# VHH binders against Probable flap endonuclease 1 homolog: the designs that were tried, part 14

Target 1, 350 residues: Probable flap endonuclease 1 homolog, of Danio rerio (Zebrafish) (Brachydanio rerio) (b0uxl7)
Amino acid sequence: MGITKLAHLIHFDAPASMRSKEIGDYSGKIIALDTSIVVNQFRSALPGHLKLSPLAGLFYRTLAFLEHDIKPVFVLDGKPPHQKRAVLEKRAQSTGWSSSQSPNTGSAFNQECLRLLHLMGVPCIKAPGEAEALCAHLAKIGTVNAVASEDMDTLAFGGTVLLRQLNAKRDSEITEYSLPKLLEALQLKYEEFVDLCILLGCDYCDKIGGLGPSRALKLIKEHHTIEGVMEHVNRKTHPIPLNWQYKDARKLFFETPKIDDPVLAWSEPDEEGLVQFLCKEKPLKEERVRGRMKKFREMLLKRRKQREVNMQMGQTRQSRLEDFFPATRKRRAESAAVKESSGRKQFKIK

## First folded at step 4 (VHH)

Design g53 (from g1 with F27S T28I S31I; framework vhh_4orz_3)
Fold by ESMFold2-Fast, scan of step 4:
Structure g53 (fold): chain B 350 residues (1-350), chain A 118 residues (1-118)
Amino acid sequence: as target 1 above (350 residues)
Amino acid sequence: EVQLVESGGGLVQAGGSLRLFCAASGSIFSIYDMAWLRQAPGKRREWVALIYSGGDTDYADSVKDRFTISRDNAKNTVSLQMNSLKPEDTAIYFCATYEFEVGSYDYWGQGTQVTVSS
């Protein structure tokens, strides 16, 4: 599904770009997520015919993120690029896999996700193309702090921070990848890294036959571009695809998503709206939704009271190592307390 | 942290009944959602039944109306009553804790073999 063996290459050739983290490390952080990551995780755990739909999973996962003080931004796939459709069709024909349409790309299911996340008070953006490309762009420009995905494609699209295995479970192990540290460790420019990813195998074009990851890395370090690599490979042992569309694939990775400035705002979930949608229109039991919302409200109250206690007691030695001026941190803490007291629990980005 | 141990497996004839037990130890059982899954030779594990901490239940279509899952929080046990058994029910049956909010199975037993002859 993603770039072939890139995680393996990073583990062995650039381990300094990886770091083990805990979910608590992301408190207060804005994280972009491809909606399909949550939906696919729940589908793999439970059969699709279970009465509790993948929407219930998205509901529970979103509450768990909010309870950990994570500000999620969900991104829905738009239309896949022409290049990806051609490659996927070819793969389907050669492997004989089932081509049942993914509900996460279907317009009806996307509308249900949009409605759910709106009722949850969480921003959801429809990408013009790939969700991963938009998530990477938002991280690149600093709109979000990181991208949560199981695909390594985020790094190829220029996303500065990738989180893998972010499942909102307590004490879960999260792997954080840094693109700047990765490029430094591999001694590659971003443009060279994109060409490497194309040689490793991506969803947008074919690859050179018989070319393994170690050799692909060596050739890019030596020759810098796919054009350079093509001049130095033996075409009998490493055949080049006819009319190879690597230039179109390269363009997709460099392309800036065309999107208006999103209004990102987090507000309190609408419990009555959620009950109407999930329990009256869908088959989720009302006691499950209300019980989970009660637990959510209790966690928010506990966090608010702990914040009040922390403000009275002052900072711990650990918090003093923050690189923010005392006045700035004091103002943010006061603003958070005021917003909690107002009844409208909403934060808007610039 | 929970340890799970299954029992009650064995050989039964088609149309027969069997009751599986799962004993939990190591921490508080009553807060966990509990599941039964099975794995037939050469196949992937498939979910069979769930019982939530609140007592609600869900079943796979293949076992619906034949299997009943129940729990005894005082004894830290979950059981699976299997009626009208078919040769297709032959599998190793696993007990597991299910974290519904995450979509994962956390603690697993070692499994108990069920063989249904015809």
Scores: ipSAE 0.023, ipTM 0.428, lowest interface PAE 6.5, mean pLDDT 80

Design g58 (from g1, 16 letters changed; framework vhh_gocatamig_d2)
Fold by ESMFold2-Fast, scan of step 4:
Structure g58 (fold): chain B 350 residues (1-350), chain A 118 residues (1-118)
Amino acid sequence: as target 1 above (350 residues)
Amino acid sequence: EVQLVESGGGLVQPGGSLTLSCAASGFTFSSYDLAWYRQAPGKKRELVALIYSGGDTDYMDSVKGRFTISRDNAKNSVYLQMNSLRAEDTAVYYCATYEFEVGSYDYWGQGTLVTVSS
């Protein structure tokens, strides 16, 4: 799945578009997540780790984000595009997953995710099409600060900031990708970058045979479009696919999701509702849910107390400095940071 | 003021036994999952055993049947009983709170050395 070789191209041809980050860098940030990618990570067993149900995994991961002052927005897939359906059907038939699940079963699970996230007090939005396309759109218009995904497709859909390995263990680092820096480093317009992604390989159509990442980039830089590239490749060594649907794939990447402006609000998790859902209706132990919620509240309280202390010290110092001495940029910036933290966190999770 | 303090490490011959203890303070012990990790020289730190707040346990494959993790919530303590020790068990053993998800607010002890040698 996703755009093949794009990560490789970025690492070698545009390393300036990437930065190593840690989870604390995202304090106060709104991050969009494709729910299916998060859920699928918990369906895979890891050596030395307890295999959690997808709902339990979503519960624990959401609390971890909130503990780091990250504001997650979860996005559920809607109807996949026609171009991708054949690929999805072939994969499902090979593994038996699609035939073992009715559409009603998939809908039921999505309703369980919606219920869990509502009880967690975090927003969950259903995309009209691909969740990743909506996540990218929300970042592009500034509704969220970043998209967390392992798929590079976010960048092709125009997502301005992509975070990979956000859910990695403590020995792993988060990699942040910037679309504006990527386009600058590659010296491409967004439209040229989309055509490059199609040439590298995506889920929506075939690609020209034999084109490696470096050559695909060079051809797009010289000829700007897939149409230009097709006029300048040797069709014996680089065969063009029969009935190649690159125009339909291009349209999918440019298409703006039709969605009303989402209402984003974060409230405190409903512990009693979570116990009812996860422990009485599902097989998660009540002691685990309640113990995790106590830990969560302790961290939230500690963060609130530290913020209150910082706010009081900041106000006292600035008042004195403003009265008698010229303020420096650094002192003003520190005061502004405290004020913004206070403003955002006055309405703590409820 | 959060502390985890390990004790019980030492030198033991192959086939011998040791009991490690970890005393915790500064947090609501009964609400936390707890783990024993180990790290041998030049190797990655690895999860050896964990005990959930409800009392369930889990172990890495190489220690199953030989090691037993337990807890005493009244004493704010967690223990690792190690039997049939092997040279490969030589490591610094760490007590820690356990969180499955990344970005966890884990508390760590300073470690206790276990040397298995003839």
Scores: ipSAE 0.005, ipTM 0.379, lowest interface PAE 10.1, mean pLDDT 78

Design g59 (from g1, 18 letters changed; framework vhh_8pnl_2)
Fold by ESMFold2-Fast, scan of step 4:
Structure g59 (fold): chain B 350 residues (1-350), chain A 118 residues (1-118)
Amino acid sequence: as target 1 above (350 residues)
Amino acid sequence: QGQLVESGGGLVQPGGSLRLSCADAGFTFSSYDMAWYRQAPGKERELVALIYSGGDTDYADFVKGRFTISRDNAKSTLYLQMNSLKPEDTAMYYCATYEFEVGSYDYWGQGTRVTVSA
């Protein structure tokens, strides 16, 4: 997606759809995250072959979200659509960090992420296709409150709330985008907005040559569809791509991900399991993992104590930690109890 | 709190060599992953080389085969041996502990300038 073009268009034509937020505004909220965001952030900064470094980054970032009372839901990519593969190859080449990738690298790393997040007691879902499309779908149906992504494509997939720059820094500015307010400000239906996004440039097909954001918006408002736009554009100044796959791109944005109903549960991190995985099997320092876990537990204790004080003073209390952990079946509760050796307990079944 | 101090930069002709050093007065140098990164005029800071506490190394593709990162834990010193220098290598070079905290890491030095020109 043309982040520069869509973000610019929103800034000038729909500023009411954007709000500046602080991380504390998301206390108690369920937020879907594409796991590749963490991976890509570290890989764009790190030399190729450092798949272990993104894993450590995922560990630290997940703890930071939990410390701010955010309930993260991580989503792993499934099979990317054919249309996106060429774009991904070009992007990989432009990084200059990895000249040798094994065909099995992605699946192995996904297994490591799934294991880490399971040990951290946070849900991780494998998407049937693009993780971003599933994140947007979960927000659209209300399973999560928002999607954290740097990619504006979340809005094109119908994600109702997009958070950019959610990097868990205490004083960092977070930009929240509202799809309903965006559509209202642009005076577009969602279907018209998807066609606008295709005209602006996306990962799944080419675009009409020379067509800028203001012109694209005007044409969609006047003619409603790409088909209508094509009948009214000057093909000498704005050439239409040969065998243009805009219909396939449109289909991708409208497709509902086919998934089984996910069971979302947040449980206590398994510190001993994390030490075994990150420190004995991977080269992360045990003192750092244990020190970070200790700080995490101290923060949770302070939060619980503050809730008790607020209750005693007759103030409306924040949600209890236990309110985020659904009751588990007896068999699974026994398994979870072993993993709760870190001192943070799940709610027991009745 | 240990301070990282870079040295060894200078002016060199294309094809030349320089060895950068990073000295640490801290108590725990041997337990840290260490990195060299650089910032050229008009560009963002970029990682050049990484060395893990165990001694394994990794390099950016644009320096692979030309630069070598190494460490001496007994001397609490990190090195970057730069060979076959190109004008494109002109930058301020920084050393840093590599830490995984909320998706960022900090450098702990003032940097040393490398200029490659005829």
Scores: ipSAE 0.000, ipTM 0.190, lowest interface PAE 12.0, mean pLDDT 75

Design g6 (from g1 with S53W; framework vhh_4orz_3)
Fold by ESMFold2-Fast, scan of step 4:
Structure g6 (fold): chain B 350 residues (1-350), chain A 118 residues (1-118)
Amino acid sequence: as target 1 above (350 residues)
Amino acid sequence: EVQLVESGGGLVQAGGSLRLFCAASGFTFSSYDMAWLRQAPGKRREWVALIYWGGDTDYADSVKDRFTISRDNAKNTVSLQMNSLKPEDTAIYFCATYEFEVGSYDYWGQGTQVTVSS
């Protein structure tokens, strides 16, 4: 979580905006994911130069989503805003240490993620700035149904639905947050909520010293803006940073990501391409990839058998799997026929 | 009941060697990937070594060529042989199961203290 104590504030002051959910509740849903939630999970578990672990993680996580009839859209970070680096420098100075940058895989690793996800048959988009801002934008305009992230920042960027703990861990409960219900419960306008988030602490500027979440909420409800709050705090007990860049932080939360309209399409995973990439070029065991793909296909067949299906949709296992994953490649007649028979279509950003 | 019990920690001089053991019970040990992690005072836990259920191993750069992880599936044990120890290796060492498909650690031991004097 990027916004300090926001989850705690929501729990106490806006519990009606939260719902406990199961992964099965998201069947048929399109979910945007910051690729970093998977990458950072595996990188934290196995740090250093082991690029394979995050790639293997993307492979396994994507299959888990597809097995649950979830349509993932992965988003890669672009250029971080200058304000984020400035905050990191100031925090390093105040703590008396500079953090050794966690290994940054950079554009080379992003290219490997793009290749893997293309082989998995799922869309992957590179954000112009922060992935989370683009994920929030896609939810806001209805291109996706929800954003999966561990950061509460999605709500500050205007993402309408945030999912936390959407992972492959066996007994993990998913927590769904609704921005419209949150704003209603807090009795705040979105603009007031953004200023609250800045007061709680974000990655783009400093915060007022010593201001707790309950007091920050009360002050925003009474005075509506950071400017109003600054007129009403005791500056001896709650010091205001010099040259405080809260206006730049506010601008970042309100900015609409400038992107080309992406075409979203899902197709069958390319098992032979995945084996070539992960097992021949990378050191992942072929038995792990092929065994997992077999399990994947068995789960799809089990799900198909549990549904009442129109007898006109075809009779063979291969034909039924092809209907589940419409071909989006150059086989135009087959792709059109599959789309018509299954009722599936490509999605475009509005 | 799942249990991981570490042993073998202690005080050692720089340049010395130490071997840590982890005894596992309550789960099918041979089907799990096993890891060693460490936590120095005031720092976050960091991964040290991993042994996959198939026997392959991976090491953090800071310990590569100095530490060796091994397992004995008949005895349900994983061990860490630590050679050429440095003061910066001082930490509490933890045994854990690694969930390869999730990228997380599930079962943890209580840890064993390793102190390397300068």
Scores: ipSAE 0.240, ipTM 0.606, lowest interface PAE 3.8, mean pLDDT 81

Design g60 (framework vhh_8emy_2)
Fold by ESMFold2-Fast, scan of step 4:
Structure g60 (fold): chain B 350 residues (1-350), chain A 119 residues (1-119)
Amino acid sequence: as target 1 above (350 residues)
Amino acid sequence: QVQLQESGGGLVQPGSSLRLSCAASGFTFSSYDMHWVRQAPGKGPEWVSLIYSGSGDTDYATSVKGRFSISRDNPSKTLYLQMNSLRPEDSAVYYCATYEFEVGSYDYRGQGTQVTVSS
């Protein structure tokens, strides 16, 4: 699922394309997430030998995003491309949680995720192919502000903003990658960057033997395409794969997902439906689900009320906000000095 | 009232097979994901296997994959664990359980059934 050593290359050759962020920086933002990546994080990030249910994890993670005023859009994988099937099969075998050897099992689980997210009132889209490709496309056309993923593939598919380590934990640092800044720092066109990614190693085809990231970057900068690189590499020391499918891999990165324009809407979670699904059909305790929903509803009401107040003050009293809240201004300045999150960052003014 | 009752353990030689059973009562068994968890003396609990409700999909710990098989019979409210090619390292008390996601721990554990693999 990832392009080999791309994160390392960006760190050393294009650090200006990266920024450290906090979850509060994404208040009001629409973020696309590959559902399988979120689910796999809950399967792998475990207290020792215990394995957390991915559905429960998805429920709690989604509420945490909504509490931070993030608007998540979940994307489910469709049919994987032929080129990636072998990699997906190996990945499924290596995860201690996944034993999917039946075609029916993945479909059933996707339906459970879709049901959960519908009950949460959060949009969920089924991709025609790779979820990552659709997430990147949605960012590229401006339907979402960013893609949350651990895979660098988002950038290769043309996703304009990639967020890594978006795990809804209070103190976790998020790394934001900007594709425009990356291309500028590397002095590459997007087409050249895609060929670089193929040379670094992707999930869709083989790579030239023995070609490291520094050399791959140098060769692309000098010769612009894989075709140009092939004319200038010593085939004796760096063998080219027989019947190398780099053109098919390139096509996958450039291909636009064929879907109808999604209608994105966020609605109130269906608490009774969630209790039926998670507590009667799944082993979550009803009092805990209801307690969490109560906390969420209280936070939503406070945020809505504050937004209404701010909108009114903006229209009639914007220049006099300091007169109404001098103590709050002092507290904000003090919080900023100690590098604490501002309470007002949680509220919208429009 | 939720209750789980394990059975089928015993003393066997390495390379042997055993089939464990778990009889469930007091809840809608068919709606619950079911787990097998084991605990050897002096060690913490180790997750062994999972069978999902609805789909019937299964997952296994790396240490038992290919040797153990989990299954369920919803009409009789019974969970099974077929253990093949048993090793001394498989010796433990085996529990059937549901998972309490909120606290990250297993719930509805029964009395357990002892499995001892020794020559």
Scores: ipSAE 0.006, ipTM 0.137, lowest interface PAE 10.3, mean pLDDT 77

Design g61 (framework vhh_7xy4_2)
Fold by ESMFold2-Fast, scan of step 4:
Structure g61 (fold): chain B 350 residues (1-350), chain A 119 residues (1-119)
Amino acid sequence: as target 1 above (350 residues)
Amino acid sequence: QLQLVESGGGLVQPGGSLRLSCAASGFTFSSYDMAWVRQPHGKGLEYIALIYSGSGDTDYSDSVKGRFTISRDNAKNTLYLQMNSLKPEDTAMYYCATYEFEVGSYDYKGQGTQVTVSS
């Protein structure tokens, strides 16, 4: 769902805020992901017995991120706002997820995702409310470099960098959105952008009838707030909802998630624990899990060898300079030692 | 660039047989799980058969079990569908597709090959 036609507006009115990227561009980056968005992407037209289960899909997707030296942080939904109930009911009906199985109730599936991610050695955080709001917050405070989502809501919650199509598909191009560049291109303050998103249509309240993206943007640029816009629309052609809850929606977008700063750590996947969970307790073939883990370990070994080769090349060049500049040699040797000791040794995977 | 070219379709009488082929290029064919899907005129896509990379294990929709056989020749980068005991309800455009577990989806890129079963 998300904010109606925001992607279209950005493409037309702020294309400079978007960039085409490849998965390799995110090597070494920490990326927050809404777990529900990731698992929903594993749906297919194949029969249920052949459809990759969301849990198995999460396993494969996480390994793909780790193979590309991406450090994923998964976020589980807490309590969705009451205002989002109608949207959640529609989604549950169309996708086969019941409202009783929603992240709001601490569903059995959420607990399975948490267990899987723990076995994968990647951090998983439970949001107090919307996962997207927490992902956006983590990007705003610099805990993560970007948010991966198909929902444009990340930008409305103030997430500084949004990645779309980060789905590990071999032929996929990733689209990166920059909130600072977006606000600059639209010539809007963040507060004005939030009101624009409400006018475009969000999950938390109704919108003014018949108001398209171009007109909504023009009105916000001229009048700055929803209150200003309401004074300047023709109510005959653009009816204002009765008891319109736009102030509650605005509050949701501005609200800071109440959570302690997370301590993020990545560790080696527990292959035996994964086999026990996915193959003995769940119906995933052991040969597929072990085969995929073997390929993962081969990629880690390849990256380790590339780091060793790079270190040797650095040493060779340094030695050449030491023949001519002994003072420079001592300073570089001390700098290299400092760099090595300040490395990411606290992380077991890179 | 991934390319799939289907061939072998045609007009056959009920009870007849056809063998469909899919020529693959632009990717490491032997590393991909491959599928056949079909679309009858004016209807949605229907899964038909899947063959896994490595093991070579196969799976079939209930509508074609015992009548269709999926196979592959990794040396020739070619996927096949042997269709026996054809029925009028098998009439459709048939597409070759890659299946990617890490994405949970399949991609079909070709024009397809038309199979018409009629007296």
Scores: ipSAE 0.068, ipTM 0.465, lowest interface PAE 4.9, mean pLDDT 80

Design g62 (framework vhh_8emy_2)
Fold by ESMFold2-Fast, scan of step 4:
Structure g62 (fold): chain B 350 residues (1-350), chain A 119 residues (1-119)
Amino acid sequence: as target 1 above (350 residues)
Amino acid sequence: QVQLQESGGGLVQPGSSLRLSCAASGFTFSNYAMHWVRQAPGKGPEWVSLIYSGSGDTDYATSVKGRFSISRDNPSKTLYLQMNSLRPEDSAVYYCATWEYSDSGFDYRGQGTQVTVSS
């Protein structure tokens, strides 16, 4: 559950901030992923009787990212803020949710994910709080190029690039959102955007009753803050919640996660360790794991050979691209190159 | 000026099919998620279905899932609702809508088309 109607507001008022992309567009990119979101995509994509273990799903999805030359960084949830728990419980009651619908995940599963991802040779970070907040922070400081999430909260936490539907469905487009372009299109400062998100409805507090997205946007553009908006709404038609905790919600979006900059490194998967974990300790078939690993190695070899060919022919290819690329595509490529060099510098130091 | 014009309603027997159309103009149709909403006499409006702009993903109310299918044709700026296995409880005025970011959320609702399912 994310910020209410934010995706639709972006599509209506800031369509220039979003683009349709293909998975191949992210070759060479470092992408932060909330582990739970990736795992939940596998759970929801499969009928109950055909469900893979979430751990097996994470194994297959990680190999798919690596095959596309994506460098994934997985982030595990720490302790969620009490504000989120309270709001989600209230929403669950209103929607008829019960404890029987709770996902069976916990610290034991997080330890299994850590072990799997270590064996896969990909970095996995434990967030002090919400994974989304840490993912957004890593993008904000340039440690990663983008955040893959279905949760629009990434933008409210200041994540500079959000990818939705990354590997959610085979035939689905990836939608890329740019926070700088969004703020430009809406003509908002980041702190104004955070207050807009609170007015639209977030996971951390209640909202002003009956206030729709268009009016919320107009009021924020005119009055800049929730405090200003409160002075200019008709409280009979738009009641203000008693003891409204919008200041606590605002603080959560601005708060920097208390974590040292991670040292990110990718290594070759440990096939024997994966077989021991997934096939001897878990009920995954050894022939399936080994067959998938063989396919993965073949893909890496093919990519290495293509890279070597491209390196030898790079001058000719680059010259041809420069001759024929439209100005808008050239500017986007230049911006991407700056982001990439910035990210690499961060990884060298931390 | 945003305009939405529904058509295709009528009187049909239970178990039959109808296809509703919505012609859109005055906005960039391909950039907006589109909805079907219905209202039976003496009842509040009930959301029926939506189709997203980018992915083309669809969603349905539980009451119509498996019987109705929503689709769109962006070149002609037209939204469709294919209704199969119609039941008397499907009788309503059907509206197409988009999320105009207004206080109501559905300001771009059209005039509606009447569907009556009876013997």
Scores: ipSAE 0.000, ipTM 0.117, lowest interface PAE 19.3, mean pLDDT 76

Design g63 (from e8, 16 letters changed; framework vhh_gocatamig_d2)
Fold by ESMFold2-Fast, scan of step 4:
Structure g63 (fold): chain B 350 residues (1-350), chain A 118 residues (1-118)
Amino acid sequence: as target 1 above (350 residues)
Amino acid sequence: EVQLVESGGGLVQPGGSLTLSCAASGFTFSNYALAWYRQAPGKKRELVALIYSGGDTDYMDSVKGRFTISRDNAKNSVYLQMNSLRAEDTAVYYCATWEYSDSGFDYWGQGTLVTVSS
């Protein structure tokens, strides 16, 4: 569910931390994605001709990223923290919510996603806990360039770059959020920002009643911590929860995922394996899979040609498909810093 | 197995024309993109012309309008028609397959020498 009204707060109090981007701006970039977020977008498929299964959607979305020279790394959820389960149970009791949705059968589906992504030749990592926390950690340590998510939780976990609305549509506008610019704009330390997020409302503990985002921000700026805020709030108008577990929530946001540094490698998709899985074992039409793979190969051929032309004309080289083959522990290369130009463009001498 | 054999190279005067041919065997020709490369002494190999499996073509800027790449799938052959030849076109010309992956291997012919001189 994410952190309540954080996107609204950023829009009004820190717009300088946001930038409008196009998919082409991420050429050569490694982007971490929570598989459940991508899959859930396709489970909510619109009526009409857009009726793709989640696996088919993941297949098409992954090809679209690769066609734009984006290196996706997918992250699967591990065991959710008990604090999240406890909060959801408490909310269910308070609102009378009953589990009308199917019980968690995600382990079987996660195995299908793992198999699909393996056949696609893209890395997929299983998180020890929440996928969002691992995605944020990978961005924080520079293993990936950005996290693609619709949840603002990435920023609270310390993810340095968050991309929203990354859906590989030509005309779609991507919103990029920078945690360093956000902290600068709000005039907050990261630790203060985490406490602000808890005050706004998160999935790991209750919140102070009736406290809006503008006032929460003001109180954190003045008093720096939740402990300081509690000394300065009227407890009759803004009741403090009994035995409030904000310290446990704070710990979750600061906790480093216990995982070895992943070895990231990209390889060519296995078309015959994909046909076997998606068309023989699942009910996806073979003509559609093969037709899409043919289009994918043709687009890569034309991109390879453009790279060769650019190299012959003296432009700085962009990522090659060959660059996906070697395993890398960490990538910090920045293609956006390239200043070379090719062709008949005039050059200015210093 | 896979073979590409170039022919048609020779000595030609500036402003002249020459047609290079490449005969292919050992693979399903119609499914492959094919390229013409050239390499002059002391220079790096450069991509001159490209023809995709669907018939689309691409050219290096300095040969655009002068060179035409074509293919004949029934004969498993690709051609490079070179017009208005210049001294700078002097090179060994190579026929090669064009794989979609840089990690895949392109197959190469032995090359055919084109000399443009008076």
Scores: ipSAE 0.000, ipTM 0.457, lowest interface PAE 10.6, mean pLDDT 80

